# VH-VL binders against q9umr5: the designs that were tried, part 72

Target 1, 268 residues: q9umr5
Amino acid sequence: SYKPVIVVHGLFDSSYSFRHLLEYINETHPGTVVTVLDLFDGRESLRPLWEQVQGFREAVVPIMAKAPQGVHLICYSQGGLVCRALLSVMDDHNVDSFISLSSPQMGQYGDTDYLKWLFPTSMRSNLYRICYSPWGQEFSICNYWHDPHHDDLYLNASSFLALINGERDHPNATVWRKNFLRVGHLVLIGGPDDGVITPWQSSFFGFYDANETVLEMEEQLVYLRDSFGLKTLLARGAIVRCPMAGISHTAWHSNRTLYETCIEPWLS
Key: E = the ipSAE of ESMFold2; O = the ipSAE of OpenDDE; V2 = 0.75 times the mean of E and O plus 0.25 times the DockQ between their complexes.

## First folded at step 3 (VH-VL)

Design q3 (framework fv_nofazinlimab; at its last look DockQ between E and O 0.02; V2 from the best seeds 0.00; counts 0 for: pae E 5.1 > 2, placed apart)
Fold by ESMFold2, look of step 3:
Structure q3 (fold): chain C 268 residues (1-268), chain A 123 residues (1-123), chain B 112 residues (1-112)
Amino acid sequence: as target 1 above (268 residues)
Amino acid sequence: QVQLVQSGAEVKKPGSSVKVSCKASGGTFSSYAISWVRQAPGQGLEYLGYIIPIFGTANYNEKFKGRVTITADKSTSTAYMELSSLRSEDTAVYYCARTQYDFLTGYSDHDYWGQGTMVTVSS
Amino acid sequence: DVVMTQSPLSLPVTLGQPASISCRSSQSLVYSDGNTYLNWFQQRPGQSPRRLIYKVSNRDSGVPDRFSGSGSGTDFTLKISRVEAEDVGVYYCMQGTHWPYTFGQGTKLEIK
């Protein structure tokens, strides 16, 4: 039999968005129990990410308890940050595959159609004034806003991303790293035509330097210092990178070729 | 087929308020920005503001801030625009529009407009 | 507010001939994501507005290919390659880069 699959959605999203993904899993892995968590839907996805992590943690505990052989996580967009935090804060998680579906793992520094409508009076160059304030950190988007030109403000103000990346001193950093390293596989999915994740390489732990040149995962300080276990996972052969061109941000969970290439092999 | 149907024409006195409704059918509502635009007789188009029902927030043109309230009811797929402290220059056709951006799927290649609601402000 | 200036304001045209409408903005319409949010709308007599073109040059679904948009920065053009009787109406440019979003004053297209 196949391990149960837990699906965690992204920003402005709901469980209905994954109907095609569910169909693909049913076809290739019949009998698999798939749970799409119906929490923090729509506007509730703007709640602080630590609140979302707490709520999703409470929802996954009984599912994991009923599956002592392990579970898989498929986590889309913002949901991939929720899931990475879950892997760190849960001493007792039994996740085999963590499938990160176009998630801004190193943060976001891009004006997008979402930002244009959500913050119509702000631009990415001055959004740090909002996001790196106590008020701004009450919104999930700001919890992973990563302005490469205001690194001191990011390190001081980030209530979420700087902590789970080990970029700011944190009393639980060693325990979080240990917990994260219990995952069997980290599957990173994304691509250049996403249109929302900026830089798109954030889905692979790449990000801008101060000159807005993208440095890949192996060039990042968090990788080099192995601050939360990324270097250890790569050395273990536990990181799978599955880039695919031609897929927009909202189409990752409804593309059969992507599913067959990047997701299906990891649903043991 | 997506349709936006607005409430009927209204005649109002200066200093009063008007509330125009815009009901969507035949498609998704809550994941789009719903805009309000007006057109005074013989004049061009003027943007009042918009609401994103899934987010529940509205953004207003500062020209109208304090007089305009834009709301939405997701359960009935209806947006509302209320304009208070009416003046004679508020006489116009008021349009709602489902704009091109779907917050779940990205840009749509088609907009949809209501039929317009004539609001006449006269003493 | 960004001022959108259209020219001409009145455009009499012979059926089958080309038409061209200019739109200038008081500021660059290039947004920080690299896109230019300049749209064109058509309002036929007695009807609601309808979008024709978005992001400078992209035609909406169902818009005839005789309509095309071009331009960059602050200077934009809507072109109709061969005007038909159904094209009569008022055309507006609209910028969606700088809040509040604003329209041009309109160009009335009439058949001579």
Scores: ipSAE 0.173, ipTM 0.632, lowest interface PAE 5.1, mean pLDDT 89
Fold by OpenDDE, look of step 3:
Structure q3 (fold): chain C 268 residues (1-268), chain A 123 residues (1-123), chain B 112 residues (1-112)
Amino acid sequence: as target 1 above (268 residues)
Amino acid sequence: QVQLVQSGAEVKKPGSSVKVSCKASGGTFSSYAISWVRQAPGQGLEYLGYIIPIFGTANYNEKFKGRVTITADKSTSTAYMELSSLRSEDTAVYYCARTQYDFLTGYSDHDYWGQGTMVTVSS
Amino acid sequence: DVVMTQSPLSLPVTLGQPASISCRSSQSLVYSDGNTYLNWFQQRPGQSPRRLIYKVSNRDSGVPDRFSGSGSGTDFTLKISRVEAEDVGVYYCMQGTHWPYTFGQGTKLEIK
C-alpha cells in the first residue's frame, strides 16, 4: 500500500484548490489516503505562521500515528514554510517525502500583483517599515518577508523565517536542525514563470544579495553554515530540485505534467 | 471611477446552469476580491461566495452544496459566477461586489456593487 | 452561521424626523485584526445595494452626514438625523467577520 499523503494549502487557499491533485494521485497511486487539511483557510491564512504551525501539528499528529511506515507531505506556497517549520519542531515526525510546491522557502521580496493586493498603497521597498514592526509580525506574509536591503531588521524582527533558517541564534536551533534532518527527501519545486514567488529561486533556497543579485542555495549562509541541515541533506542525496517553466503560481497543483515529473516519483 | 458591469438577464429551465459575468474597471483588478450576493424577489440578501483573482482561490457558502462555481479571468478583469442544477428558488437578482484589502487598515468590504443580473428559473 | 437580526422590519417616518435601525448579531463581530466588520447598506427601489457605513461607524464618500453608525460587539445602530425623500428604501446590516458573511432581514423605510 502507498503511504498516506498530507496536503497543506497556501495563502487564501482551501482544499478545493487541490481537487485535480487528488485526482492525479488517485489515478497513479490508487488506494492512497490523501488528506487535505482545511485549516486556516481563506482570510485566516493571514494568521501568524507559528499559530498555523501549531494548528497543523495538531491535525497531522493523529495521521502520522496511524501510519507507522511514514507519510508524505505536499505543501503549497506559504504552506511549504508551515511544513518546514512543522518538521523542525516535531521530534517524532515520520515524513518520508517533503514536497515543497512553489514555496518561498528563502522568503519573499516581490513587487508583484500579489503584493499590490495585500498592500495597495505600498511599494516593496517600504514594506520593511510595516513587516518588521511587532504589529507586522502578526501577519503570515510578514513572517517570511525578507528584505535584502534591511538585513539587520530582518534578522532582528523576523519572528519566523529567520528562526527556522537558523539565521538568528536561538535555544532550539540544534534540536530543530536534528528534527528537520529526519526527513527522507526534500523535493523542491518551482519555476521562473511563477509570477508570485519573488524571486522564484526562493523555492530552491536561492535569494537576493544586497545588490538584488540572485544567489543559489549553495551560496547562502544558511547552507554554508548548515544552520538547519541543507548542506547535510544535500550531501546525503536527500534534496531533489525540480524546476519547471511555463507554470503560473496558481497552476502548480493542477498541472498533470508537473505532477508526473516532480511529484509522482516521490509518492511511493 | 470604479465600476462593476454585469452580464444581462437570463431565463433558464430547471436543472440547467447559468453563468453570470462581472467586469471590473477603473481600478486594479488584482487588488480586489469579487463577491457574489443574490436577492430573491421581495427578499433579503444572501451571500454565495467570493474569489481572490490574484490567488485564484474562492470561498463558498456551504448552503449551495457545490452548485456554485466562482472563477476569474485576470486578463479581462472579469469574474464569473456559475450556478448549476437550477431551481425555481434560484430566481433572483445576482450581484457582484468588490472587496479591497489594506494591510494597514484591514478590509474594505463590498464598497462597490454591480448593477445586478436577473436570473429567472421557470419551466 | 452568524444570525443578523434587524429591528424594526418596517419603518414609517415623517419627512424631517429622525430614524433609527437596530442590528444585533448572534456572536461578537470583532475580528482578530481588531476591526469590527459591520456594514450598513442602502437599497433604493430598483437599485443595487449601496454601502453607507463600514466598520460600524465610518461613512463612505458621498454619504450625507445625517447618516451615522454606532455600536460594538453584537449590538449596532444606524441613525438618520433627518429623513429625506431620497432615503426611501431598504436598509441592511451585514457582518463580514465570520464566514459565511450574512445580512440582516432588511428594514423598509417609508415616508408617512
Scores: ipSAE 0.305, ipTM 0.737, lowest interface PAE 1.9, mean pLDDT 93
ESMFold2 (binder alone), look of step 3: mean pLDDT 90; pTM 0.918

Design q4 (framework fv_nofazinlimab; at its last look DockQ between E and O 0.02; V2 from the best seeds 0.00; counts 0 for: pae E 6.2 > 2, placed apart)
Fold by OpenDDE, look of step 3:
Structure q4 (fold): chain C 268 residues (1-268), chain A 123 residues (1-123), chain B 112 residues (1-112)
Amino acid sequence: as target 1 above (268 residues)
Amino acid sequence: QVQLVQSGAEVKKPGSSVKVSCKASGGTFSSYAISWVRQAPGQGLEYLGYIIPIFGTANYNEKFKGRVTITADKSTSTAYMELSSLRSEDTAVYYCARTEYDIFTGYSDHDYWGQGTMVTVSS
Amino acid sequence: DVVMTQSPLSLPVTLGQPASISCRSSQSLVYSDGNTYLNWFQQRPGQSPRRLIYKVSNRDSGVPDRFSGSGSGTDFTLKISRVEAEDVGVYYCMQGTHWPYTFGQGTKLEIK
């Protein structure tokens, strides 16, 4: 039998968005138990990410307990960060494949139509003024806002991304790294035509330097220092990179070709 | 010139709910945080919660155990504070205030407060 | 919650004389961004509170220079160099660093 699949949605999303994905899984892996978690849907997805991590943890623990052979995670967009944090704080998770589906794993610093809807009167360059304040970190978007021009503020004020990345020292860094390394495979999915994740390379742990030049995963300090285990995972062949062009952000979970190429191989 | 104008005084029975409005004018309402603070007669100030309208969600003082709901209507530049399950100890003047936080400048030059709304809870 | 403690609670002052109000927090008010979010408010009789000082020592627009704020970490002070009749009211310190935000008890300034 196939291992159970747990699906975590993104910002302003719900389980309904994954109806096609469920269909694909059922067709190619019949009998698979798929659970799409209906937590923090819609506007509730703006809640602090640590609060979301706690909620999702409570939901996945019973599922994992019933699947001693392991489970697969498919985590979309913001959900990918939630899942990475989840795997960092859980010392007893049994995740085989962690599929990060177009997630801003290295943060967000973009001015897209998606963000313009949320910030109709603000500019991308000024969001740091709120996000790195005592007010801003109460919202999920700010928890992974990564302003390359205000690195000090990011490192000191980010209450989520900087911590799970091990970019700011904290007492749980070693344990979180150990926990995250329990994953069998880390499957990173994204692409240049996403239109929301900015830069799109963030889905592969690439990101801007101070001049907004995109650097690859292997050039990032978190990799070089192996702060949460990326270097170790890569060395043991546990990281899979699956870039795909021609897919918009809202289509990653509903594209058959993408599923067959990047998701299906890791659901065995 | 920024102004915050609140709704009129309310008299309520215990167990009922009250909803106070705060209309902002003379600025960019969605670019600021709107806070709600109350003051019982002869007492100090107590923070209830705040909303950043541009985000569309609020943060609450857990002391009120879910009795407070703060909302904002961007189209009318109006914020609302609803307090349910009213008790006699909820009798107070309720203030809305614009915080110093701003998307463009980080901090405003001055803070603005509404005129206050007296809410009396009595049997 | 962070407890803000003001002293004195009652402050009788002679016109033209200086006044000083102390505010102590139960923990440091320095935020991760390097700022200290300590505010001072004035509330005249029958009026809404008015912010005088933000981030420890910055005066709001229109606030007379006879008002000044100082301090760091957990200890803060509001000073009035020369008290005027219009300064009668209750003064509050407030911390905006730790949620939930909290106020001091208030200091009632009166003219002798």
Scores: ipSAE 0.142, ipTM 0.683, lowest interface PAE 3.2, mean pLDDT 92
Fold by ESMFold2, look of step 3:
Structure q4 (fold): chain C 268 residues (1-268), chain A 123 residues (1-123), chain B 112 residues (1-112)
Amino acid sequence: as target 1 above (268 residues)
Amino acid sequence: QVQLVQSGAEVKKPGSSVKVSCKASGGTFSSYAISWVRQAPGQGLEYLGYIIPIFGTANYNEKFKGRVTITADKSTSTAYMELSSLRSEDTAVYYCARTEYDIFTGYSDHDYWGQGTMVTVSS
Amino acid sequence: DVVMTQSPLSLPVTLGQPASISCRSSQSLVYSDGNTYLNWFQQRPGQSPRRLIYKVSNRDSGVPDRFSGSGSGTDFTLKISRVEAEDVGVYYCMQGTHWPYTFGQGTKLEIK
C-alpha cells in the first residue's frame, strides 16, 4: 500500500487545478489516498501566510494521525512555503517526501498582472516600500517578497520568509530546525521557463545577490550557516533536485513527463 | 450579467460637493477595480482614480488627490465618488467602470460601464 | 503622466471603406511583466464608452472582426476594415501601464 498524499495549492488557486495530477497518481499508484486541501482558495490565498499555515496544520493533523507510517506532501507555488513552515512548526509531523513544485523557496522578485493593480505606483525595484511595511505584510505576496537590493529592510520587515529561513533571530529557531530535519526527502522541482517564479532558481533555494547574479543553494548564507537544515539535509542525501525546462508556471501539475520523472519516484 | 447603475444627474453650485453612487449587480464586485472617469462636454476622457473594494483604499490621479474621495461598501456592492470644492470646470459626465479582469483570477472578458451621471456646476 | 497622442483627431470616411487610427505614447507601454497595456475604446453618440481591444490586439467579446489592433512599444494602430454606419463615434486609446492611466484625445469618426 502507498502512503497518503496531501496536496497544497498556490496563489489564486483551488483544488480543481490538480485533477490531472490526481489522475497520474491513480494510474501509477492505485489505491493511494490523495487529499487536495480546499482551503484558502482564490482570494483567500492572499491572507497572511501564518494564517494559512495554521489552517492547513489543522487540516493535516487528522490525515497524519491515520497514517502512522508517514505521508507525502506535494506543494505547489506559494503552497510550498506553507508546507515548509508546516514542517518547521509541527513537532509531530510524519512527512516522508516533501515535493516542492515550483515554489519560491528563497523568495520572489518579479512582477505579475495582479501586482499592477494592487500596487499601481510600484515596479519590482520599488515594491519594497509597500511590502516591507506592516500593511504590506498582511498580504501573502509580501510575506515572501525578497528584494535583493534592500536586504536590511527585508530582514527587519519580513514576518514570514526571514523567520522560516532562519535569517532573523527568534526563540523557536532551534525547534523549527529540528522539526524540519525530520523530513525524509526534500524534492525540489522547477525550471527556467516557469515565467512567474523570479528567479526561477528560488525553487531550488537559489536567489539573487545584490547584483542580481543568481547564487545557487550552496552559495547562500542560510545554507552555509545551516540555519534551518539545508546543509544537513544535503549531506544526508535527502535533497533531490529535479529541474525541467519547457514548463510554464500553471503547467507543473498537468505535465505527465514531469510527473513521471520528478514526482512518481517519491510516492512510496 | 454584470450591470453598473449610477445615481441621477445633479446640479451644483460652485464650492459645494457631489457624491455619485455606482451599484454593481450580476457579478463579482470586491475583487475588481472600480474606476471613475469623467468627460467634460465635447471633451475626452479623464481618469480620476479607482478602488479595489476588498482592500478598501483608493488610488487617485494626482490632479484630483486633494478633492476626490473614492469609497466602496462591499455589503451593498456600491462604490462612491465624492468631488469637493466644485468649480465650473468640473461640469462633466462622471462614469464608473469595472475594469477588465478579476485581480485574483486574471479572468478577462470585457469591461462594464455605468450609464454616466451628469454633474452641472453653475449658479 | 504618459501622454497619449492620437492621429487623426477627425476622420471622415465613406461607408464600406477602411479606417485607421494611430496612437503614440510618450513612453514605452511594455510593463515589467512583458505585457503591453494598450486598450482601444469606442464611444457612440450619447452612450458610455465601450472597450474594443485590450493588450494591443485582443478583441473583446461581441466586437466585430472588422476591428483590429496592432503595434508595439510606443506606436499603435486601430483599424476598421469596412466602416459601417454603427461605427460613428469617438475612438480613444488608453494606456494602463503607468499610473495614472491616461487616454488619448479621441478620434471622431464621421460618415461622409
Scores: ipSAE 0.044, ipTM 0.536, lowest interface PAE 6.2, mean pLDDT 88
ESMFold2 (binder alone), look of step 3: mean pLDDT 90; pTM 0.925

Design q5 (framework fv_acimtamig; at its last look DockQ between E and O 0.22; V2 from the best seeds 0.00; counts 0 for: pae E 11.7 > 2, placed apart)
Fold by ESMFold2, look of step 3:
Structure q5 (fold): chain C 268 residues (1-268), chain A 123 residues (1-123), chain B 106 residues (1-106)
Amino acid sequence: as target 1 above (268 residues)
Amino acid sequence: QVQLVQSGAEVKKPGESLKVSCKASGYTFTSHYMHWVRQAPGQGLEWMGIINPSGDSTSYAQKFQGRVTMTRDTSTSTVYMELSSLRSEDTAVYYCARAGFPYSGYKFGHDYWGQGTLVTVSS
Amino acid sequence: SYVLTQPSSVSVAPGQTATISCGGHNIGDKSVHWYQQRPGQSPVLVIYDDSNRPSGIPERFSGSNSGNTATLTISGTQAMDEADYYCQVWDSRTYVFGGGTKLTVL
C-alpha cells in the first residue's frame, strides 16, 4: 500500500487549491491517504514562518506516528520552506520523499502582485529597509527575502532563512542537519516560466550573486560547506531535479504532465 | 526550564557607561529575540530595544538611539546591553525579556524575564 | 508615537471581579499583552495576543480587545493578585507599555 501524503500550501493559499493534485493521486495511486493541511490560510499565511512551522508540526505528528513505514511531503511555494524547517526541527520525522514544488529555497528577490499589495510603494531594491528589521521579520515574505545587494543585512536580520540554510552559526545546526539528512529523497521542482519565484532557480537552491548572476546549487557556499546537508544528499544520490518549462506559479499543482513526470514516481 | 540570569547590581557616576549581561538557558538561544526593558524607581516599564541573537540585528527605541548598544555571544548564550553617557535619570532596574515563540514579541509578548539588574547613577 | 492609557489604580474586594482598561487609538487592530508585576519582582506575562493565557496562568485571568479599549479581567480576585499590571503593544518600530495600574485587593 502507498505511504500517506501530506500537502502544505503556500502564500495566500488554501487547501482547496490542491483539488486537482488530489484527483491525480486518487487516479494513479488509489487508496493513498492524502492530508492537505488547512492551516494558515489566506492572509494567515503572512504570519511568521516559525509560527507556521510550529502549527504544521503539531498537525503532522499524529499522521507520522500512524505511518511507521514513512510519509511523503508535497510542499508548494512558501510551503516548501515550512516543510524544510520541519525536516530540520523534528528529531523523529519519518519523511521519505520531500517534494518541493516551486519553492523559494534560497530566497526571493522579486517584485510580485502580492508583494505590491502588502508594500504598495516599495520596489525590490528598497524592501531590505522593511524586511531587515524586527518589524519586517513578523511577515512571512520577509522571513525569506534575500537581497543579493545587502548580504550583510540579510545574514544579520533573517530570523528564518539564514538559520535553516545554516548561513550563520547557531547551536542547533548539528541537530538540524542530522534531522534533515534522514529524508529519503529531496525532489526539486520548478521552471523558468513560473513568473513569481525570483530567480526561479531558487527552487533548485540556486541564487543571485552580487551582480545578479545566478549561481547553481553546487556553487553556493551552503552547498560547499555542506551546512545543512545538501552536499551529503547529492553525493548519496538523494536529490532529484525536475525542471519543467511552461508552467506558471499557480499551475504547478494542477498540471497533469508535471504530476506524472515529477511527482508520481516518488509517491511510493 | 527557561531561565534568564542577569549580572549583578552596579553603582555608576554620571558620564560613565554600564554593561549588563543576560545569560539564557533552557531553550535554543538563537531562536528567540531578546528585549531590554528598564524601570526607574517607582515608575513604569520602558522598552529600550531588541536584538536578534542569531544575527546581531538590533532596533533601539528612539530615546536611546546613539547611547545604547546590544550584542550577543552565541557560544555562552548571553546578550549584553551597554548604555553610555549615563545620567542620574538612568537609575533603574534593567530587565532582559525573551520574545515569546521564536521571533519578535508582537504576537506572543515577552514570556520570560530576567531577575533585573539595579543600576544606580549618582553624583 | 503611540500612547497607551491605563488608570493609575483599581480597588476590588476579595472574590469580586477586577477590570483594568488599556486605551489606545484603534488598539483593537493590535495584539495586546498584559503583565503582572508584584512588588520587588520581575514582570510576568498573564495574557498575550488579547485573550490567550500562557501555561500556568489561572483561568480567572482573561482579556478582550476591541475598538479603542483592551481590557484585563480578573474574576474571583485573591490577595495574591495585588500587583501592578501593564498593557503592551508593538506599534510600527517600537514596543509601547501602558503607564501601569496598581490593583489593590481590600
Scores: ipSAE 0.006, ipTM 0.433, lowest interface PAE 11.7, mean pLDDT 88
Fold by OpenDDE, look of step 3:
Structure q5 (fold): chain C 268 residues (1-268), chain A 123 residues (1-123), chain B 106 residues (1-106)
Amino acid sequence: as target 1 above (268 residues)
Amino acid sequence: QVQLVQSGAEVKKPGESLKVSCKASGYTFTSHYMHWVRQAPGQGLEWMGIINPSGDSTSYAQKFQGRVTMTRDTSTSTVYMELSSLRSEDTAVYYCARAGFPYSGYKFGHDYWGQGTLVTVSS
Amino acid sequence: SYVLTQPSSVSVAPGQTATISCGGHNIGDKSVHWYQQRPGQSPVLVIYDDSNRPSGIPERFSGSNSGNTATLTISGTQAMDEADYYCQVWDSRTYVFGGGTKLTVL
C-alpha cells in the first residue's frame, strides 16, 4: 500500500483548493489515504506561523502514529514554511517525502496583491517598518518577510524564518537541524511564472542579496553554514529541484503535468 | 520538570513601584514567551502582558500601558514585571505563566504558573 | 473589548457531571483554554485549544467549543474538583479571561 499523504494549504486557502490534486493521486496511486488538513483556513492563515505549526502538529501526530512506514507531506505556498518548521520541531516525525510546492522557503520580498490587501498603504520597500515591528510579527506574512535591504532588522525581528533558517542563534538550532534531517527527500517545486513568490527562486532557497541580485541556494549563508541541514541534504542526494515554467501561483496544485513530473514520483 | 519560582510577598505604599521576579527552570528559557497575570483578592484572573523569548518585545494590556514594564534576563533565566504608580487597586497576587508552545504566545494557553506573589498596596 | 461570560457558580453532587459554560461572540472560532484554581493555589491548565488535556489532567475533564459557547465538562465529579474555573481566549493581541465559575461539590 502507498504511504499516507498529508496536504497543508497556503495563505487564504482551504482544502477545497486541492480537489484536483486529490483526484490525481487517486488516479495514479489508488488506495492512497490523503488528508488535506482543514486548519487555519481563509483569514485564519494570517495567524502567526508558530501558532499554525502547533495546530498542524496536533493534526499530523495521530496520522503519523498510524503510519509506521512513513508519510508524505505536500505543502503549498505558505504551508511549505509551516511544514519545514513542523519537521524542525518534531523529533519523531516519519516523513519520507517533503514536497514544498511553490513555497517562499527563503522568504518573501515582493509587492503582490495579498500584501496590498493587508497593507494597502505599504509598499515593498517600506513594509519592513510594519513587519519587523512588535505587532507585525503577529501576521504570518511578516513571519517570512525577508527584506534584503534591512538585514539587521530581519535577523533581529523575524520570529519565524530567521529561526528555522538558523540565521539567528537559538538554543534549539542543533536539535531542529537534526529533526529536519530526518526527511527522506526534500522536493522543491516552483517556477519563474509564479507571480506571487518573489523572487520565485525563494522556492529553491535562492534569494536577493543587498543589490537585489538573486543568488542560488549554494550561495546562501544558510547553505554554506549548513545551519538547518541543506548542505547535508544536498550532499546525500536528498534534495530534488523541480522548476517549471508557465504555472501561476494558484495553479501549482491543479496542474496535471506538474503533478506527473514533480509530485507523483515521490509518492511511491 | 518545568518550574517557575517567584519572589516573595511585598507591601507597598501608594505611588511606589513593585517589581516581581520569576525564575524559570526545567526548560529552554529562551524559547518561550512569558505572561503575567494578576488576581485581586476575591476577584478573577486579569491578563497584564506578555514578553517574547529574547526580551526585546512586549505587549501589555491597555489598562497597564505606560505603567508596566516586563523584562527578562537570559543569564539568570528570570523574568521581571515592574508596575509603577501603585494604587490600592493594585493589591493582588501576581503570577508569571509560561506560554505553552515554543516561540508562540497564542496557543496552548499558560501551561505552567508560578506560585504567585502577593503585593499589598496600603497607605 | 472581547468579553467572556461565565456563570458565577455551579453546584454538582459527587459522581455527577458538572458543566461550566463560557459565552463569547463567535467563540467557536477561537481557541479556548480552561484553568482550574483551588483555594490558595495557582491556576492549573486543564484544557487547552478547546478540547485538549495537558499531561496529568484526568480524563474526566473535557472541553468543547462551538458557536457562541465553550463548555468545560467534568464527568464523575470528585470533591477535589471543587475550585474556580476560568475560560480564556486570545483576541486582538490580548488574552481575555472569563469572570470565573465557582464549582461546588455538594
Scores: ipSAE 0.006, ipTM 0.511, lowest interface PAE 10.9, mean pLDDT 92
ESMFold2 (binder alone), look of step 3: mean pLDDT 92; pTM 0.940

